# Ledger of designs, part 105: VH-VL binders against q96il0

Target 1, 167 residues: q96il0
Amino acid sequence: APERGAERRDTAPSGVSRFCPPRKSCHDWIGPPDKYSNLRPVHFYIPENESPLEQKLRKLRQETQEWNQQFWANQNLTFSKEKEEFIHSRLKTKGLGLRTESGQKATLNAEEMADFYKEFLSKNFQKHMYYNRDWYKRNFAITFFMGKVALERIWNKLKQKQKKRSN

## First folded at step 3 (VH-VL)

Design y22 (framework fv_ebrasodebart)
Fold by ESMFold2-Fast, scan of step 3:
Structure y22 (fold): chain C 167 residues (1-167), chain A 123 residues (1-123), chain B 108 residues (1-108)
Amino acid sequence: as target 1 above (167 residues)
Amino acid sequence: QIQLVQSGAEVKKPGASVKVSCKASGYTFTNYYISWVRQAPGQGLEWMGWISAYSGNTNYAQKLQGRVTMTTDTSTSTAYMELRSLRSDDTAVYYCARAGFDYESSTYYFDYWGQGTLVTVSS
Amino acid sequence: QAVLTQPPSVSVSPGQTASITCSGDNLGSKYAYWYQQKPGQSPVLVMYQDTKRPSGIPERFSASNSGNTATLTISGTQAMDEADYYCQTWDDSTGYEVFGGGTKLTVL
């Protein structure tokens, strides 16, 4: 069977600070897709003079990314394992080997696979609901802390204005 | 810890039926096949069949076709093997075993075994 | 009923190398597995996918599989290795698992 090679999607973050050359990364960097989760990891840029609030936001984003990566790596492993089990079970029930006469890996048709997908989705419905709930909770928390960081930056600019007006 | 715990010894008359249980723990029950293997006194291992804990699909050894039924109860992570129309030559230790799977080679193997259940058929 | 043929017994002295064979048509084109069974105990997987050892199995255990013959080799055989050994594969056409007749290893 034709096997498509893995795509390499390396890219530098778009947009660079006016104080950083285009070749220098002053922002978060996005890596290639992880083999197991199929998600692209984000490598976070740590600014000079990171505030405690900024550090908390970065750590929350990192923790959320690690949680998300682990969930999808585990889900993809479970899917692959159960899919292979289903295919082998059906082939053995039919009296067919795991390999064709040509030595290629034996597979099921789309109609037979539809039964597996339906059962897999049904079985994992609650797990996916809890994932979505937690994913929204985490994104809400990240948004909340992003708001706090934005407010801190506004306050710092106001303090600078006050210093300019007060000799 | 991965463990398979089987029900206790049974003594049956010829023509009766026996149902052996195998309770799994320490892993995701529905991710694996459960195979049943028996061993007559002083003899070798004889494969009886397997059941998918996921689909409930079964495959039975031809010699036992029509006499054996394998089932699972996913709520209790328990597999069952029922053998009907017992004969004296069905006297054996009956084992359940988990079929492990290697994704790299797409191959099954029996990595964990129950302690065995002695079934004696005597007239 | 066995497709796989094993010698009924093999005897070695302590410290010697034991070799247990398992023969079947085109066995080398399939994977072979090996189980150890001591009296009154359940079988224990000692070798999988022809050559791989499970965690906890001593390095003294090795195996090969080519042509029609799979071989389990125990180097520096110890008294604790005395047991019945079974090979196992499957029939692709039926999906049935097949065990060899077993080999009793005696260490004297």
Scores: ipSAE 0.000, ipTM 0.447, lowest interface PAE 20.3, mean pLDDT 78

Design y23 (framework fv_ebrasodebart)
Fold by ESMFold2-Fast, scan of step 3:
Structure y23 (fold): chain C 167 residues (1-167), chain A 123 residues (1-123), chain B 108 residues (1-108)
Amino acid sequence: as target 1 above (167 residues)
Amino acid sequence: QIQLVQSGAEVKKPGASVKVSCKASGYTFTNYYISWVRQAPGQGLEWMGWISGYSGNTNYAQKLQGRVTMTTDTSTSTAYMELRSLRSDDTAVYYCARGGFDYESDTYYFDYWGQGTLVTVSS
Amino acid sequence: QAVLTQPPSVSVSPGQTASITCSGDNLGSKYAYWYQQKPGQSPVLVMYQDTKRPSGIPERFSASNSGNTATLTISGTQAMDEADYYCQTWDDSTGYEVFGGGTKLTVL
């Protein structure tokens, strides 16, 4: 999860940018990770004959993506801020400066940082619990509508086959 | 414009408590520490402690331990410093100052100061 | 207890260079900060991270920090520079912030 790996560096895509829209594609496309959320955005393809049910599913998926992006952007900022506060506090307690002789940010070892990670998880437990609850609700709704869309498509194909056979 | 505005002067009797406020404006309150520094008449600056605008974590000077409490109200961008069991030697001008903690610089220094609050403790 | 020691007073004539020292054990291994305070006013940050000037502070202000001594230097001292000056750093034994006793700069 991003909250455990918020320190990770965003890696630039090798070669050509994946964010370039496909010129003749009729499918969804995936962009590079967002600066703040570290999540890859999905651009949803809109078919010309989109049913109201298909539109509802697409909008639900878009809204869920936006909600998810906002949550993780906020979480990553929160993690970074609290991490810097923790490091600063521990360095001051030891009587050390915020930077090394080389001008780099002074850091704590992995054992010392373990205390921060445990406290961060504990402090944000309820927030993450609410996120998981809402995430499950959204995924249930998406799965439900995906099922309804699948059934609609099957029904339409069956109706087309019946018409062809009757003619 | 960055500004720290403190509450007005107080006159207290020994044994009383005083609570000084410091309202911040012109910056994101939760990104910085607020430090409290006092200065007795004709004397130098004495650090009392700081509080994080984000986490609410505090660090108090040893000599004030048990008598001082620092709090914040994020909704009003206000920091508070309460000093209990006042003694005559607590007579001082009390300053709040922004700690200057910043993600880019990671520099801790007192870059903006409130106007000061005179607290007089007399019998 | 860790203490930052400053001379109580420094006198200089207009246009001369003033030097205000701040001494503490192993001070050069930590960042030093300098504040100017005029009578009846709040302190103002004049130097941070040993050698850096905030915006609005004249170029005649400079500072250094090495070994056990940090120094604030004011070149071409003007009457308006007359004030109390305080150095500040961390107390390595407690992790607390600590101020020097202050130096009164007189420009006569």
Scores: ipSAE 0.000, ipTM 0.457, lowest interface PAE 20.1, mean pLDDT 79
Fold by OpenDDE, second read of step 4:
Structure y23 (fold): chain C 167 residues (1-167), chain A 123 residues (1-123), chain B 108 residues (1-108)
Amino acid sequence: as target 1 above (167 residues)
Amino acid sequence: QIQLVQSGAEVKKPGASVKVSCKASGYTFTNYYISWVRQAPGQGLEWMGWISGYSGNTNYAQKLQGRVTMTTDTSTSTAYMELRSLRSDDTAVYYCARGGFDYESDTYYFDYWGQGTLVTVSS
Amino acid sequence: QAVLTQPPSVSVSPGQTASITCSGDNLGSKYAYWYQQKPGQSPVLVMYQDTKRPSGIPERFSASNSGNTATLTISGTQAMDEADYYCQTWDDSTGYEVFGGGTKLTVL
């Protein structure tokens, strides 16, 4: 099988939002929307006495967030590029310039753009299906670990109460 | 697969007209230009003009203005090139090509070509 | 009208690197495209946007643009690479596509 040369996908720079929450925060922080993904990054709080299970949950949430950020950053870039290509191509085929006489960027009407959206959605349908599937899997796993962490916390509280009653 | 299939070879007398067809398949015909390029025996490539698959708008090389007519049939995804008042120096292989468009630089190129049509003009 | 100038011929031995130049005033502002034409065949796009390679074109094909000169480079030239090579650009001033005169690459 001829190795399909890895098109260097111009990977959207992993723009880890440089949003740093205050160092003294005891809570998760939500940053502003990322410029590429348009998703709000979450900075997860790290407790001083983080259990192994809590750490696992935190890591899973972080990995899922990064996965989402990368997916949507790339998807938005691809969409923007393909949209621009479509517009330019269609304008040229119409015998129109890329700029109006007033110097504004020429645009297509909604009807003409409907074809682009239809084609784009069709082309990316499988990709979105896989994304949705993986999104559900990841969120299910996160929810599962959230439940485990909750149970662990309850158990630890109960043990502490028993120890205080015995002394 | 994207394909451009041209009509067969033609032999014409001086002063006659020739019409070459180019049937496109494997892509949305109305999203691209069709360009015509000819090549005289042992010579280089000469751009003749383009036609829009969408609007039917044309642009012809100045040298061929008045003698060339490009048309399209969108229902059949077929482009036609008619050359009139044929001369001996019109003897060439005529190619249709899909006009690719570089949206970054607003530049045209030819990404798919027909097999060519030999047109011989002889007395 | 933009004129693209190519050497009429280039000869290389198998395994050597072939370089074909295309010079024109418009190449400083527009991308160059390269076509390969084998005898009795239609031209095939081998390079686009100065440096980009279409799918199916071997990695031994590369291209660059410096100033008003585009260069097609074939590393490890093979006998099958023997063909005519044409550069092409678009002239916005005339609205015409322009080809170079072509370069015959001979593999000795």
Scores: ipSAE 0.020, ipTM 0.597, lowest interface PAE 5.5, mean pLDDT 86

Design y24 (framework fv_ebrasodebart)
Fold by OpenDDE, second read of step 4:
Structure y24 (fold): chain C 167 residues (1-167), chain A 123 residues (1-123), chain B 108 residues (1-108)
Amino acid sequence: as target 1 above (167 residues)
Amino acid sequence: QIQLVQSGAEVKKPGASVKVSCKASGYTFTNYYISWVRQAPGQGLEWMGWISGYSGNTNYAQKLQGRVTMTTDTSTSTAYMELRSLRSDDTAVYYCARAPFNYEDSGYYMDVWGQGTLVTVSS
Amino acid sequence: QAVLTQPPSVSVSPGQTASITCSGDNLGSKYAYWYQQKPGQSPVLVMYQDTKRPSGIPERFSASNSGNTATLTISGTQAMDEADYYCQTWDDSTGYEVFGGGTKLTVL
């Protein structure tokens, strides 16, 4: 019976950073780096009188952040797993243990690890290209909406000034 | 089925040695470490050390340095733990456990345990 | 040497959520592992690498690890969950494995 390799679906924990800003914060908060993605999460402030455009911007920023967190969490996990496998395989091939007698990690030399990095980068090259493309696309959209929101705010301020002059 | 089967209970005098065996089955012995953990009566778990099923490399808890020896026989997929110069405080249930290695974090977890071996040290 | 501190006991009613904490310096920067031990039995791995659940462990078991505290959570606690629970990690300086003192979970 083929040993059904339990696909350990290493479901990257949906690494929504458990960082909770203070409830009374009127600003965006930046959390510590997430353990898995190593990205600092941002908690976006929700204004009491948030416009539909501001809401769209906020949602887009949130979605982009979540996308980034998930991507890098997964990438880091994949990297770690593949690196571990590589090291284990090489150490075993050399007849070396995974740890030294002192309990330290057995490691490969820089030259051997260079092979791993080369292979890993080659394998993930397309993935990184797509990520970069999408990253730019998302950030462009965010910037565009930021501009719209800025214009809306200016317009609203001008209207308020006109109303005050008319009264 | 993956299992670890340990040798039977031992009664020893102070100053004596005890050797506990742990026979592994149902998995590739050389792909895992064997950890040894003991538990004194009514006490918590104490890590004693680990041995590589592949290389036979060992790491012992500092408290047991010089008194403990872990070995493996890959032909029989059996791990052994010898504890020398036994004391009354060595009275415990001794467990072997299979330990996958997490290289990136330098961590072990023990996913399969033996049934335990009671070692009693009494005068 | 790293020290892991657990409460000696936790009591919960059936169906309630049990939370067992394990505290250690910078524990959140490492992985925490959890073991269940019933009286007269060998320990059983219930959680590994902070949040991962081994096959055969019920979904009611979950865990988290942040800051200096790892937490094992048992939702909808059942009578069969009564056991001693141990957290485990490693010491970065020595590479030695370290267990917490254990927590007795009583289901009342």
Scores: ipSAE 0.020, ipTM 0.603, lowest interface PAE 5.5, mean pLDDT 87
Fold by ESMFold2-Fast, scan of step 3:
Structure y24 (fold): chain C 167 residues (1-167), chain A 123 residues (1-123), chain B 108 residues (1-108)
Amino acid sequence: as target 1 above (167 residues)
Amino acid sequence: QIQLVQSGAEVKKPGASVKVSCKASGYTFTNYYISWVRQAPGQGLEWMGWISGYSGNTNYAQKLQGRVTMTTDTSTSTAYMELRSLRSDDTAVYYCARAPFNYEDSGYYMDVWGQGTLVTVSS
Amino acid sequence: QAVLTQPPSVSVSPGQTASITCSGDNLGSKYAYWYQQKPGQSPVLVMYQDTKRPSGIPERFSASNSGNTATLTISGTQAMDEADYYCQTWDDSTGYEVFGGGTKLTVL
């Protein structure tokens, strides 16, 4: 049957779980692990007086979170699809049914599954290398902007102290 | 519109190789297998093998093992079938056809077929 | 390897019921599929997974599969149904797909 919903797509390869923070949150809120990425989403609190620099840092963190969740959701889906396809192909080649006599899904032995894991890791090696490179780049950028925000807050405190002295 | 479009007719000499293409459109290429089936003049259908649009895994008919190679190019949604060491009895219309992947069904039935490619092997 | 046997030809009058059989060892424990092929055309899937009809295939096409025999039944046969019909299953030992030899349906 079609799933009824307000603007929520069926699960896509890049999809992540949609969640809402508590009604009266005044802090960052951490949600439950996403079904597909296994990562916990973070909802960032937006202060009423957020500076442009603080906004830039928050948006960078949000973009990095979305990128990270999409990568792992896609990777986990890819693994699941290839695993099921590998099992199906091997069982079909052996002339075995997809279900056991008891109605459970038929499985391969550990030796055959080891072949799959080796192939999967080899096939996805370059993808994982690019992920790690981009992850480090993003973390560097976040750290850099965190430093800028810290300096801005120090300047504001210095201004406040000078104003108190003149008043 | 779901469609499989094959490359044009080929005339080859015995011992040569032929590579037939099959361009898919109108569906998610990686969700389906592509089967290859041939039909000699006035004869029945003969299954050659299948390839996964997702993993590239193949299964070839025993008679053709060692002479056939099936590949895919996911970026262009195209499947290829190369047959080497051609003989006169390889003269046939070669079809590509879409086959669904189904955990409940060990058979790969073919729901959408290409128009066919005539390969003539003559001396 | 599995072998599927079909009669080479079947003849019916317009409006009659045509029955095309496909025999294979223990075929009823597997799924059977059926294709229609008209001269100069690609095959068309007319039945899959024993009894299921693809969208666009008339309701007068039906099928069964039990024991060693799968049967494609065309009720109220029309001239347009004249074609070669092929059954298909798979071979358990090899995982290969297997076609029957084909049946030429003549409507006279």
Scores: ipSAE 0.000, ipTM 0.541, lowest interface PAE 13.2, mean pLDDT 83

Design y25 (framework fv_ebrasodebart)
Fold by ESMFold2-Fast, scan of step 3:
Structure y25 (fold): chain C 167 residues (1-167), chain A 123 residues (1-123), chain B 108 residues (1-108)
Amino acid sequence: as target 1 above (167 residues)
Amino acid sequence: QIQLVQSGAEVKKPGASVKVSCKASGYTFTNYYISWVRQAPGQGLEWMGWISGYSGKTNYAQKLQGRVTMTTDTSTSTAYMELRSLRSDDTAVYYCARSGLDYETESYYFDYWGQGTLVTVSS
Amino acid sequence: QAVLTQPPSVSVSPGQTASITCSGDNLGSKYAYWYQQKPGQSPVLVMYQDTKRPSGIPERFSASNSGNTATLTISGTQAMDEADYYCQTWDDSTGYEVFGGGTKLTVL
């Protein structure tokens, strides 16, 4: 299947979604949202003459994507687990079953769920702050290397033009 | 000159563990993955898993999950593969191979191979 | 089910063209790779990404991949080409790499 091909070797929650872009493409591809992290993965094209600097940039972007995917997959699983536990405990307290007459999962009203969301956000506030800090640091590093790659490509083009004129 | 040099042959009893080494030279170790592929007597090639020379992250074949561990020592450019709870049907030549990752298709291919390590499991 | 199927053996005379097939469901939508293995030796990559040849592999080696079948073609086959040949791709059900069963090429 396309979704299975796009998520080859998917190991939630600590894994990275591995997507398969259209075969033999010559540029980066953006896949569908990962079912665990809800993030769209990017698959990076590797040129035949990739420089060491370009490879470092690509590996940094790949590592950052893997880190980002793992963080949100873990966060979403934690959220889902704690939400389910909260709903089950409240339904048990009310003497209600886990399923409605239609067979769907029983749920709580908006006021009751607001208690859960406030508690979850509060206890995860510091974790999200550290995530944001690291995310900015990683994006700064990526931007820096993108600049270095751009300068290298400009230099190589200038060098090739000079060689062309010499020939 | 790219080379992968593996440790020598081993004879083990059922239930034992074996650890095979693969020393890489002639390239930047952290730029490639190392895959492990085995071949039972008279049989074909079977992929076991890979390890990143950069991050040390691993992916193992489902059949071997829980029994195999792959590690690296970047200071010596050496990869290791440990297989536990050995059975007679684990008797095989074990190869390490340098793996390129085709990011476009998420495919691995094996461009340089070690000489192989024969692991015999017998009682 | 075998993901990749190869004929167990192929025989040719010296100088003839050998064709080794590798069949798999929708294989042409994936990349195929080919390896040569001589008795007592490690496999050697002879073709990658369907049609590309590594440095050091003779020009008489070529390959194609379309539909359900990938083919390794050896023109002007020589005695030194006698070996087992394996195709490789990935398995959609597991996402992991898989090899064909291998084809023994005999040059008589």
Scores: ipSAE 0.000, ipTM 0.453, lowest interface PAE 20.2, mean pLDDT 78
Fold by OpenDDE, second read of step 4:
Parts: C-alpha cells; sequence; structure tokens
Structure y25 (fold): chain C 167 residues (1-167), chain A 123 residues (1-123), chain B 108 residues (1-108)
C-alpha cells in the first residue's frame, strides 16, 4: 500500500539563516535578510565569562528575534498567497488567463490592487496591533535587562578597582 | 459595508417570466461574480448559476439551461436574473450572492448574500 | 453529480459542543464551505476552504475536512446558534456548486 505522503503543511521552514559568523569574532554579527521574513538575523556573541544576567539578556534577545522571524515569515507567506489569490480571481473574473499572450505572468495595475491592499490591511489590522503590543513588551524587557547588565558591569569594574587599590 | 439589495416579492402565473434584480454596494462590482441560489419552501439551497461582474460571462445550472438569463449593469452595480417559463416548482426564495473564487480549484463560495426575493408561481 | 449528505437535525444543550457532518465522495480532497441560515434570513458564510473563518464569525466555530466527511464544530453552543447549516462544495465533472441537504441545529 503506497504510503500516501502526508501533505507537509507548509510550515514556514524554520529557515535559521545559515549565516555563520567567523568563529573568532567577539562581536554580534548581522546576517543577510532572511528569505522568508526579509529580516536580518543577528548572531549574538557568547562571552566566555558570561554572567547569568548577560545570559538571560542574550536568550531574551534570541527568543525575540526568533519570534520576529516567525511572525514576518508567516505574514509574508500569507500576504503572498492572498495577493496571488486576488490576482487570479480578478483575472478569471475578467475572463483573462494567468499568462498574457506573450507568456508573461498576467498582472493587475495599481488601481486594481488598491482594493486588495485595503482589504488585506483591514483584515490583518488586529494581528498587527497584537504584534506591535508584543513587540513593545519584548523590547521593553530587553531594554530593562540591558540596563541591569550595564549596572552589573559598572559594579564589577568598581570592585576590581577597589581590590587593586587595597593590594 | 458590503450589501446586496434585491427587488421585492413577485407573484407570477405558470408560463410567465420573472426578473429579479440585485443591487450591489460597498465593493468593486466588477471584481467579483454574482451567483444566484434559490430555496424552495422548506427545502435546501440550490445553485442556479453565476455571472461575472466584469465580463458578463455566465454559467448556468444544467437544469435551468434555456430558461434562465443572468445579466449585469456595471453602471449601477446591479445584477439581474430572469427565469422564463415559470412552473409551480419554481416557487422559491431567490438569493443573489457575491461569489468568492478559489483560484486553485476554480470553485466558488458565497460570502455575502442578498435578502432574498420570494417568487410565487400560482395558477 | 456530487451529493452531500447531512444529518437532518442535531440537538445540543447550551454550552456543549455541536458537531454537524457533511459526507460526500472524496470530499476531503475538495474544499468544504459552511453556511448558517436562521429562519426567515439569508444564509451567512461561517466557514470557507475547510477551516477558514470569515471576519465576524465567532471563534467557537471551527471546521475540518478529511476523507469523505467535513465537520462543522460549534464549541460552547449558544441559543443564537440555532439555525440550519448547509455544507457546500463543487462537482468535479460539471463544475457546479453543490449544497448539502442542510442540518437543523436545535439548542435545547
Amino acid sequence: as target 1 above (167 residues)
Amino acid sequence: QIQLVQSGAEVKKPGASVKVSCKASGYTFTNYYISWVRQAPGQGLEWMGWISGYSGKTNYAQKLQGRVTMTTDTSTSTAYMELRSLRSDDTAVYYCARSGLDYETESYYFDYWGQGTLVTVSS
Amino acid sequence: QAVLTQPPSVSVSPGQTASITCSGDNLGSKYAYWYQQKPGQSPVLVMYQDTKRPSGIPERFSASNSGNTATLTISGTQAMDEADYYCQTWDDSTGYEVFGGGTKLTVL
């Protein structure tokens, strides 16, 4: 009995950008735009003596990045699919084929697409509102932890200076 | 807001014709199809056909071939359905509906409906 | 011609989950659409392309389609959900739209 291949739901491939920074880099690296999200991934540097607070910040930044990548990858896929559906529907309504007589992909003009963009934005408005809210929450948390890490670093530097003065 | 407003109820004799109108608003009329669906009293829904709001191309259910004519007036965003040679079994509520298109399957669905028009065929 | 079979009636108590089935040959290889019709009103699209919910339809409405059966599920059924429900698909041979016979949902 031939195994009916499970239609892989097009889960947006977790296209972790295979961007690998140089192994000896002591800095965060920004990769090229991801194919699906169009967002530039950041490869976060891991210090040898990373504090628990620094580690928490790094993890939070990483999780936020992954969340953003997934959101925009899915949003772009949805947009592309719905746009194509709209175009095909409109062309069919016009009694036109998907290709011109010259073999080019048939397209709609900007005026014809205006309704699509309006409807798409309206339909996705709530989704974007939730995204924005969560984006602000995540970034606020990141900023807060950045502040804590900065304070920790200052404190550690002060302790080291005091030890050097006492010896 | 998207609306489809149909003409009022009609009473016709057998053999007569009826023409029902459906005025569309709230969207670009020429971007969609209009479908007609009827429902006999106490019965289910029956698809009658569709018309393109742009080209005026039509597709009719086989059972109604030769008796039904669908037309559009793009200037008024109005669709018309004429049914000829009326019979008692044509007594139904007639609905116009905006038809969404699934381009992958070339199938239609009905996302907005008119309020319906009762057509009664009585001797 | 494709035939869609629905149960003539389904009864559910308020707050319970209602399930309405629509059976047709190879229906799972097609899209199913669902309509709600209240007495004296026009049909309203409640589900399209098997699982998609139109704007304004409550989240308690869901649907699935597999094998030969599409299912409309209403979780936490409310009195306002009492209506006739119709499934719809297309006939591959004719390209015509086909409706099920309808299911009367009663909320007891």
Scores: ipSAE 0.012, ipTM 0.568, lowest interface PAE 8.7, mean pLDDT 86

